# Designs tried in a protein design chat: VHH binders against F-box protein At1g48060. Part 15

Target 1, 365 residues: F-box protein At1g48060, of Arabidopsis thaliana (Mouse-ear cress) (q9lnf6)
Amino acid sequence: MKPQEEEEKNENMARKRSKSSSSLSIPLDIATDIFLRLPAKSVVRFSCVAKHWSSITTAPYFTNSFETRPNLLFFFKEADRFFVVTVPKPNRRPNESVSHTSSQILDSYQTPYPKHSCFTIKTESVHGLICFQRGTKPIVWNPTMRKFKPLRKPDKSWESLTVFLGYDPLERTHKVVAMPCDKASDECRILTLGSADQESWRTVKTNYKHHPSRGNRKNNYGPCRCINGVLYYLAEIDRHRLIGKFAFLGHSNVKNSLPMWVLEGEKKGEWSTYNFLPLSHYDRRLEFHFKLIGITNDGELIYVPNTVFKTFEVIYIDPIRKTFSLVKYEGVADKGFRQRNGLGEDKPLRGIQYSPNHVETLLSL

## First folded at step 4 (VHH)

Design n05 (framework vhh_6qgx_2)
Fold by ESMFold2-Fast, scan of step 4:
Structure n05 (fold): chain B 365 residues (1-365), chain A 123 residues (1-123)
Amino acid sequence: as target 1 above (365 residues)
Amino acid sequence: QVQLVESGGGLVQAGGSLRLSCAASGFTFSDYSMAWFRRAPGKEREFVAAISYSGGDTFYTDSVKGRFTISRDHAKNTVSLQMNSLRPEDTAVYYCAAEITVEYPSGYTYDYWGQGTRVTVSA
């Protein structure tokens, strides 16, 4: 056929064919908006499909704008694998018990830390990160990104230490606070995550020599909470329990000493009993199998099982309204869960660690 | 075969002491929490004491706190209940029980039970 007739025929064929195209070329602003509306797992998957999309998900603009609702996170180790489960607190009526079947996130990956003891001492979840320690070496963990970052020892002379994790809202950075716990001290070490210069330990003094603890002198770890850039922790001076308080101010506005102070508690010795009914008030049997791990942002006490075999249940108690709710999370710890994750069907899950009020973060470690 | 076998029951005078033992076989003992329950004549079975799988945590009903002590021996696969300052109201058949975990609605389902051992406390 003559070239001109062949050209006309080819053009007509192109027009008659159905328009089929797939394109990943989306403007940056639109792609960013879409990604911010997706679950973190979906964002990670998309970054793996197209290398250029990872530039969006690692950009500070995107990571700083990514928000999720607080969830209950629990994790455990089986052999060399780390299992991380995130479940929401379901909406329910007072004194109503429910089963929850959706919105749970399960992650399983190999851990670089084989010893179970590494996970026994840990901080609360703070803006998506958790800090635990291996002896006197802190390790920061991002459950969402499946990343562990070991930090250098805060002080080579400290035989034991307590670690706290906080967030500085002025600098939008996480800060790790370490204090010795072998003896009363006014010294602490602080490290800011995110830059080589800021990731060096610096010395800060507290107003008083004290022990950061629950009054337990063995393993010397204290419960703490970081709220709006202020770290609150339990401390002890001469067997008197106090609240330690540290305000995370932008360190660019302060020199070598940040104020840390110890306050007399609202009422000394009454914290564990203030407005709380014991679990045995609802059912005496539950107190043998569930433990208190903290308080939700809505002011409910959260109780979780010490061991898990076939079912996973969580108890929420409003101490003011005196309401009790038991939530069963379907698809967790059952036969299907175990088969999908290579877990033994007849073995209880133990050494389970929990964090209430966990939010997802895409922060690079 | 899974078995829990209680021993050590008997007759004792008020203020006396008894030690109950429970021998476990046919399952991995170290994976189970262990408990003692009792049933008095004409009453329902009630909880007495429990010990965690590690032995680190112990739990008691209020009426026996300070008088009874629960313990376990992983090498012998046994759980024991030391009963001191016994009262006539402690008269019951005592049962050994084992569990892996708790289940809704009450969170108190035990997987294995012994046949029981009788304790009689005379006035």
Scores: ipSAE 0.000, ipTM 0.190, lowest interface PAE 16.6, mean pLDDT 67

Design n06 (framework vhh_6qgx_2)
Fold by ESMFold2-Fast, scan of step 4:
Structure n06 (fold): chain B 365 residues (1-365), chain A 121 residues (1-121)
Amino acid sequence: as target 1 above (365 residues)
Amino acid sequence: QVQLVESGGGLVQAGGSLRLSCAASGLTFSDYAMAWFRRAPGKEREFVAAIDYSGGSTFYTDSVKGRFTISRDHAKNTVSLQMNSLRPEDTAVYYCAADEWLYPTSEYDYWGQGTRVTVSA
């Protein structure tokens, strides 16, 4: 046994011993295993019932180990309420259309917004958190816990900025990266979420002056992706399109510099594969009714309707296997959904935002 | 300049009640969300309660839900925290905070100096 594993085992034994005289009828190790297998809402409910349950669900070991399977999350605002819906990717055979029953809304609550402002930019869901911004102020959101955390401004002199959210799997921490987008720059600001001592912006220089490219308004395609501790984003240098790359591997980068890879042409890699398999390849009518919003962790392209009125359908395309699947989600956007949630029945849902690869997390903001 | 001034702290026995008030100046009060945070000795500052710019939405941390009530008065530019059924665990310095957004977090733009609450067993 490794010394670190032995130390963790000794800490768990001490924790069990110190809490063995509690009113718990189930041993702590069994209770922890049960909770890790429950849906996030069930875990939250149980942690509210008794302090000894809460001591398990708030421990770093538990919160670091708890994540659900990735789903498609979408959210929208009606009047002063936020509606957050999570739908799973159903099991299906290649090239088949299926109907999936989904009657669950993850949450519905009042939005934290000022009279004269709205959400402007958002990032893809990263290990259960979503980052967006209002003006130059980044905001991290945990949909599962109904928590919003506005961060300090990365730089007061920046007229405009773009924010990216990444996850470091070695440190098990989220990192927020901010870059100016009104001018080419070799400076970015990075903040690690966690303790108050770690939640300060640090300056990191890139090897080239550049600015991040904003997502396409029509397609609502996110400008970044975080894979195994590496952040990828679209950027521009001297009017040439490129892919910027920041590695979050390891603690305490003493050099305060990040490698950047320049790749001319966005049609290489995943974008090239997409261009060889447009929606018109499967059905010409689909390109008028659906838009690309992202890619699953399994490498499937996700298309959602341009207008959500009485039905909600999602198209999944595997560009490598060349498979097409149309999934109809029963109980979403229909009359029952609208009546259950106090929504009007005679107009399309407006301002829908999508985040692929969303998992539920109990991490505190 | 923006100023937030807390009042109403003091010593109280367990099971008792206190009302904290925060007077805001130097901002357009009706455009700001207001919140209360607390910090016990040796601990980090934690969220207690928040109220949006209109007074129509309130948020509470689970440990105070049902015991504490946050409210605001636009005519007086004040936010208040009514604390009932106080427990020794509620002993802390209580801080008033203001931001254009309503958040149950520690990243508010403006903060008061705090008022001390001590709950005896």
Scores: ipSAE 0.000, ipTM 0.195, lowest interface PAE 13.8, mean pLDDT 69

Design n07 (framework vhh_8cml_1)
Fold by ESMFold2-Fast, scan of step 4:
Structure n07 (fold): chain B 365 residues (1-365), chain A 124 residues (1-124)
Amino acid sequence: as target 1 above (365 residues)
Amino acid sequence: EVQLVESGGGLVQPGGSLRLSCAASGFTFSSYEMGWFRQAPGQEREFVALIYSSGGDTDYSDSAKGRFTISRDNAKNTVYLQMNSLKPEDTGVYFCAAEITVTYDSGEYELDYWGQGTQVTVSS
């Protein structure tokens, strides 16, 4: 660039920035730092009120750098409404049981789905998004933005299917993987979210014919997890259980087949360890009231109640340090909670689902 | 539309027996796992017994194991709980629950439908 032309462009950018910053009351770089420290609801509210604030919250550098502390999300449907409760893991001493009152976030909105329909979720919350299915149709949900995105059916011939949600850290995109459940198959469909040109299903083949497993009925560990661009899920070949591995790391044009890894010898022992070791070590009676749903980024196992009636408690166990903590979340599911939200007082909450390690995202669907 | 109706509760002396029944309607009974829960005065609802959709597999709480037997009759859309050697501690309202079993489910389940309960009192 010519020195004179470069100086004129810099001056014009400074003038445009000065006009923008005067309408914002503070400079954009300082505003970005402030917003990264605010709760996501506050950020969304400010971006809806002022168009120039929206330019910050939709910018890729802000979206990519916006990190919230992971929380436990539980949600349920009652009548025609969807209820979403976000609860933090409170700071506490090892082996300390506490009541927590100050950080629950409740959101409630009209559900687009019939009142008696259930949600099937295979993968835990992945970079702020949750994927569930209605029959053979995958649906991606952003709880922070209150947005649902129904996807096209992956395959018209599949009578039943399962879907998994993962995140590709190289492309910084969410990937949805669909597999048939009616028979053993080596065929998968994959779809990349966010790009109009990439929101088509493509075929990927596994090295083994298999089908996704239902997992353990009592210990709701979740049949799959996505870690650093790799999806791990329970599967079956000829009645033998295994762990499937689906890697998202790679360019869409490079490979059309994906290796599936089969773990032999330890399949049953590994699942038995998760079923028995945590709760039977402390108190076997707890396994009738609580189920394992995941692990925190601090390495603690998260146990949630099988039934939520008038109290909501969560158990956190560090399996290495052998520490046990029971946390009671005050004001959740109690009479006051139910009266404020128009809920019945004499029955458990219906259709409860959990997502451990949920982070908020401003990603538009 | 969906309805669970419990019956068979009552007053018994310690050591006595009761048979609870739950009649289900409005859904495909054979596709659902069925369970029994109870709630004592001033306590939270607790698990008692579960029977899987095929009728071949069952689970029991420690307090119920060896004394209670859960069974089902898919032709009659009914689940039963046979309670033997009853103790005062078994006193409570007993609820029938239907647990959704979906073939493409993640292995997760939820109790979607509940009955209104039947009172069991064990006293002398």
Scores: ipSAE 0.000, ipTM 0.135, lowest interface PAE 15.3, mean pLDDT 66

Design n08 (framework vhh_8cml_1)
Fold by ESMFold2-Fast, scan of step 4:
Structure n08 (fold): chain B 365 residues (1-365), chain A 120 residues (1-120)
Amino acid sequence: as target 1 above (365 residues)
Amino acid sequence: EVQLVESGGGLVQPGGSLRLSCAASGFTFSDYGMGWFRQAPGQEREFVALISYSGESTDYSDSAKGRFTISRDNAKNTVYLQMNSLKPEDTGVYFCAADEYLFPTEYDYWGQGTQVTVSS
């Protein structure tokens, strides 16, 4: 870890020095430092204003150095548009309920189809990108850059498939993994995101023939999580529910096999409720109004409302310290929000979906 | 088989108006979002305007807001760009584009473009 971290720091310093020494023909060092400290939306706006600034924000040096704190991504659909809201996790004392006041920046995009259900399968954000699918066609979405990238079908013979998104921290690349879900298989397709030259599906084998699972009825935790270059996902083998483990680390060669292990899974409900108090302990009405969608990087559970009408509240629970915090986001879903965004006032928001731990990324698709 | 054919470009004086048309064929036009892009000499292609498959939702670049209007006629398989209060900086080749998802990144189909020149 330490040697790799030191090597990466040295590489970043070398890139910094090369940029500084040639700043007369490339973007200024000072401009780069300023952009690294700006909110992602400001950086995106500035990159649209001048070609000079775009050259800074699209450089691998800059995109690899840019970091933001994880936020909750909240999105919904109305008519032929969908709306994206990023919601910060506020600083607060243990067991403190707070009201967060901010002018929410709401992005809106056009959707071509009112019945498009692209967000029913994958909502987890992986290093700033979200992967979903339309039929058998995977789509990668960068909410920060407002870019969608449809990918080629992973396999023309697969009638149905499941798609997972992961991140390889050694290669600093996103990888998309596709598996058939209509039959037990030990075969998958993998694609590395980047230039068109690198965006080809290749075949890799898993250790066991299995069925990957999608969606959750008992909780909305999501079917997968990528941690340190390893993708964990829900699967089935011989009628037993298992957690599949797909490692991205150290496998850049298309001929290399990607190690995957299928472990005997714990009961999903028991796993997701282990070592913490139920919502009914804090307020009995919360049990049916909120659902668990994930865990923050610092170990807090995130609960979000099942329906959003005129108020938007999020619950954060630290299961180890047994602390509860209810955050009310003012200016979200209320009358002013609806009027500003051309929304009706009489019905809950439609097609509401969430993505926890969204880190903004300037990665070009 | 898929074609997008732009027309309506030309030479106009500052403050003038032009209406661009894009005739589409070879795909189900009413299923696709449509956009207009332009490319000035020596510059990269930039977004101008887009319209959803139904025509109920539109977006514009900051430079186009209040001056340009995008519209479509699904019965005629045609998208339009009405350009008013034209300025010299509006000069460029204007391209029509079609996209199934209507996201301002990679469009499925592109036309060959039509030249717009704003000069005294």
Scores: ipSAE 0.000, ipTM 0.194, lowest interface PAE 14.6, mean pLDDT 68

Design n09 (framework vhh_7zox_3)
Fold by ESMFold2-Fast, scan of step 4:
Structure n09 (fold): chain B 365 residues (1-365), chain A 121 residues (1-121)
Amino acid sequence: as target 1 above (365 residues)
Amino acid sequence: DVQLVESGGGLVQPGGSLRLSCVASGFTFSDYYMGWVRQAPGKGLEWVSDISSGGETGYADSVKGRFAISRDNAKNTLYLQMNRLKPEDTAVYYCARDSLEYDYSTGFDYAGQGTQVTVSS
């Protein structure tokens, strides 16, 4: 029990704080509805203004309900700084070929680059998170919240491994999957992010031995996708190239084994079919300056520049609608950008990387 | 800037041979899977063959036993030896660099201008 005088003083102080901040204090249910309609950067900014709003944006209901339209994520390293830029997909009419300069100011931030960090190995963006690999340690990154979370090693004996990131829509949790990549194996390590229990690696076996796709991929084992709780990745068995299929959906109660399916294709035959025009059809110079980095969720091909110096342009091609869009983005790599960020004007940006189909998440790491 | 320049195409009779070459520049050639894809008139692209940095090769069933892919990393050059050619092999042949980071279903991230191979009497 607190003394009456101290209790009254504490109540008066709390009432005074509440009254003095009343212009920024709105009912929790109304604030939640408003925040779910705001861009992620606005939500993060407002959560920094008042503890009341921070309690909303960190609540599981809000975090699980927050959705954004997919964007292209562009990031690079310069000296000891890590730069991140969110690039919105342009709105355009169906069957319209467009070349234009976007006047939209792009969101960008810089953060200290972790000592000895190399972000050359990364997963796809999965429900707002990306996983980097530092040697044998995974590092989960939330670009929206500007947070990195190093995870402990999946296995102490594995000298080389690859990491995949997936999302389980039934449990509404992210799962990090690690596999050895230097030998055929049926053993995986899986870690579920965020739970009442401590995060830990558990062992799960696939139905046969395999290894993630290898080859002339010095720091990357080929692309993977997570769709509706199913992870698709390139794999090899007896020199046959295959698509591995690893399902999270409906198997949260299985502790010793998860089913895995392999879809056999003729070596690259099924994956090499193009139903689109080459870049040279639009302009012969484009093939020398741009590279294909992926496909949007609505079927557009995304081409990005090989080097970024004073301008930043992205090409979007819809092969079905036969549309071509060359978009120049303001506020990236230009003189103003470099001056604001203390960057030199005489060198291309270094360590540039891209991630298509990035959605924003407020998930705490 | 990445460039791939093909050569060695031409007109040849059925049963004949051709050797295609591809000179690469603008990237570390030895770090990439390289391959050949072809496009016959009025048809889509078809994968023909690929080769890893370590020399491991793959072939489409239609060309297996007849074609041989090889590379010379010191010269940044990719080769395709085509033997026992058939009229069905008539196509534009493209040299291509495999993607390191993205959806393999989209295929190669760079291709050259192509070289025409015509197999007819």
Scores: ipSAE 0.000, ipTM 0.123, lowest interface PAE 19.9, mean pLDDT 67

Design n10 (framework vhh_7zox_3)
Fold by ESMFold2-Fast, scan of step 4:
Structure n10 (fold): chain B 365 residues (1-365), chain A 121 residues (1-121)
Amino acid sequence: as target 1 above (365 residues)
Amino acid sequence: DVQLVESGGGLVQPGGSLRLSCVASGFTFDSYSMGWVRQAPGKGLEWVSDITSGGYTGYADSVKGRFAISRDNAKNTLYLQMNRLKPEDTAVYYCAKEGVEYYEDSWFDYAGQGTQVTVSS
């Protein structure tokens, strides 16, 4: 069956269910409107408890229509538990410091991979999904659904690889792209997420032999970005030539400036270099060492402290307007946060991974 | 290669003081946060203190007001001044460099061999 025909069938079944509902049942259209306005965790809970609600929340129309505002997601592991925190970017004026006191979305659950090596390499969040690597085996994670899906090894002969996660907005599918990273290659493997019959690795040949570059370790985010169905990544061709349309964000400890390189013309290889003001120039009290973890959809650079002990502050910098904002997220990492989550009070939070621009998705893996 | 060499440990009586030193080489010292972690006999690693490249300091509640962390960037050296030592401070103390996380549970990507501090009469 074609996906369109299956969608029409699912809509017709939903209408039939609505018409057959008891006097205590909520009509499907009203229930759908209510669910689209609920937080994703509430939708997941109702789906698990009530069989009738599960038929709504798993329908393609609902999953394709469910969107949340992009947020900053961070997560860390303590013992055998995963802690996932989502914080919004509050509205603020340029050069304003604010405290954000609204409740953060906090989730905690047992990891299926108690060995820590599973979560050190990840993609950015792409339409609600994040992809990790366990050796040469990719693992797709849905933080909203608390689901991990290990994928088959892309190639038996590859000793090492890097993975990228992309989204096709026309087909509404996620694609996992794997490339070898031990030598230059003109091959990649692509897998489209979906039913088991559709989840096979296929070979795609690139026009040039190239070596994908792993992300800058100081940036602590994935090695690629997917924008409007186009995958952008750093790669090397013929001894360190760059591929793809992207801006490279570097870190400079000299004068605390951040250099940025923007590729202006693919065929000409032209780069524009921008050196941004040190953090101390935005606020004379900012003498802390922060690390760059990514960029917002609005083009703001996101900085977090290298050490997260009892406070959590995020610096957002607009490098073009030369403005910054310091946001303190109250109730994160403090004594109350630690006591509520069974965390020790005498040590910083460890192994924190960040994903900017995260949206919640109900997509089944 | 990155090297961290700790020194200054020893046996002291309760209420005494020690100053630990860590000489760093193989990286741009003034560009990284540095810290001290300790491991008491039969226990796990415990974070003690850190200092950022910008000079901001943090301390564990158990040592706050008694310990002082400092750095000398001209000498590539990290210090921990330990005052009013208690038997509970007995541990191997490790110098640690700001990590680029290799593992979820890693605090720092490198620590030295450590220096033993024993607080007893």
Scores: ipSAE 0.000, ipTM 0.133, lowest interface PAE 16.5, mean pLDDT 66

Design n11 (framework vhh_7zox_3)
Fold by ESMFold2-Fast, scan of step 4:
Structure n11 (fold): chain B 365 residues (1-365), chain A 120 residues (1-120)
Amino acid sequence: as target 1 above (365 residues)
Amino acid sequence: DVQLVESGGGLVQPGGSLRLSCVASGFTVSEYAMGWVRQAPGKGLEWVSDIYSGGDTGYADSVKGRFAISRDNAKNTLYLQMNRLKPEDTAVYYCARESVDYGSYTFDYAGQGTQVTVSS
């Protein structure tokens, strides 16, 4: 059934592209509706064909209405190039393991930061954007558009800082929040993303002084502490404050149980406890080969391989329903993948970074 | 493999003191942020204290000025000195290693716990 599903999907994509490419005479409102249904790469390519089509893809209505379903994004650097891979979570029955071949998006382009380790400290993917740091300067990345936007330093006196990326659902804008981490402070700097002419850092006072967690390059500390796209520490405006519940997975010396602590409500350090089955319940070897990287918007835990050599498999676990699924992504990391992308065949992929819940966005940086 | 083993709990009168110990194996405590969390009977987990690799410490408001977290790198051991104990401090105390993936308020490893009972 998998080969037939792949053929049907490829045929439907070809039909969508042929309708769009034959459409220089189509009214703009109909063209807009068609473009909202296309993959992001197709929209970007077609905007290069005719000037009146690029007027659609850059319009605020279109960019604000265009977001794909969440995928798992991972990226790595090889020979001064970024390799960016997105894979979907396929529909499947509880406890069903599947293979997937046809929804992967692989992009390869030259990184503007080839020797920088700034990629080891990054936010979660927030409405299609990821933020990382070069020293004390934040950098916003749009993987879909292949654009990096360095921002000005939030404060000249801060020797170290932590950066958060949030999204304002009322204004439909991204906000970058920076806070010092070398001393307790009641100040943060906030920048709303938009055109270069509109972007500036503003100061917001918090009701109390606090000492946020440091971004630690050695330990790969990220400023991300959220589930379902909600950032716990964005204190811009009460009605726009991003809060949520937080889940923690622990390892315990108690056999056959993996305690989960969930931070519920808004009290600092308050958790509810839940027990669930460890990976060793399914296969003892899995604990040696997989690591937890995050949680989907649906509440499933995501485990990825410790080493990616010639296969790529992802484990999804619902800790409440106690369901397990192993998804094999065919055409990722194998010989064909490596040959198509100019990668060596003799060593594992190195320095892989993961972002769950990634959506594609056409937002200009 | 990572293992944390707590000890030093017991029965104590209000106003008394206890020192909890946590012996770590499979990793070096000085390279990680470490913490203590507790669970009173029939209640959820409460964060008590943490210490970062650089030596900075944090405390819950309920224990500030009474508890002190420390480590002995030569013994690979974490401590919690508990002074002026109250009946409300009665709980199972867990030693935990903080997760680098989630930040300072999450843990990737915890011990089996040690019981602290403060008589009224």
Scores: ipSAE 0.000, ipTM 0.153, lowest interface PAE 17.8, mean pLDDT 67

Design n12 (framework vhh_7zox_3)
Fold by ESMFold2-Fast, scan of step 4:
Structure n12 (fold): chain B 365 residues (1-365), chain A 122 residues (1-122)
Amino acid sequence: as target 1 above (365 residues)
Amino acid sequence: DVQLVESGGGLVQPGGSLRLSCVASGFTFSYYSMGWVRQAPGKGLEWVSDISSGGDTGYADSVKGRFAISRDNAKNTLYLQMNRLKPEDTAVYYCATEFTVGYDESYTMDVAGQGTQVTVSS
């Protein structure tokens, strides 16, 4: 063999090796910027194909910086599987009803908690995580990562409890708050996720004995909201005396209006009540078919169906501007959806749980 | 203001057929899901069938393949075609505008009419 022919072969092999590894040679800062702009599913899938990329997606800076725009998330169990669906709030004109084509289904997967009855109490989605419980044991769920983290019991003596999930924007950490239910107490347990030193239940005393409301019997979850590190929930101090701080969920004290408590700007801890038209103002019968689940980050009330047949529709109401919009999500719950997901063609979807303002997070549980 | 009026019930032999009708008034019928629920003697309410504003239908397993729900929006009328009737189909049939279903599968009727009696016996 001539030395030049051997050199040409060696150069071609070197170029082939360099070319085969070039997909992994993207600078870390550029790769990080690209990954922060990708859908969470894409980020998770890419992290599985290259160790170089997984080092970016598991870094604390990346996980703390990655959150998508808020969407409506709903989920339900059918047989032994979870079905998780995420839909956007579409741009539309005031009072315009619109059809939207949705392609954002998070997934269908086997659950470690196969019975529907395992979900007793849950919070709304808080910075990408959802907290529910099995008996007295809280469970934190990341729908994006498809991971469940059972937590230790907050207190072994509590026969019943309620849990709330909050986010501390200063520490950039999630906190789980547990309180006894059905009895007055001045004691709660708090657990901070993600820190070994803080990943244990600590006791905090409240200024007075109270018991938090678990929510209504129909939804079986407490009405609560976390705003800038402050949890707001309904509670009772005395027999039949109710106190609460609610910015977003109202209750009807007047047959023709719903009060809404609103936190006033720079006056921290000051609440104003705004009365606005209930769903029955638009049509009395919608109140029996749809339920209020919360408010969007841009101030619209979200009403969702109690049972889903072959169409999925959501009502958005701006209580201040007094606008009504009905959005039909095409490709959700219809024949094609059911065939793709192994669901019975005529079976109503029940036990549907909703989380408004869901963002995707890559936080490891 | 809102009214639902059922008709078409009666006595029929096993294997026979009946067509129930429900005439709606006082609302824009075409905008709403409609359904049929029934109550057998000494039993609770049982959901039978529904039809969405868009025409999508659902059926209880006990009636699937035998009953057909339909609507005529021009006449504000809901129908239930009942074929191959069984003694177990004996019940008062109610027309309802919409339903709420709880986690325990309990049903609440939105607007129920006075009902129409269906009796299947030899």
Scores: ipSAE 0.000, ipTM 0.163, lowest interface PAE 15.9, mean pLDDT 67

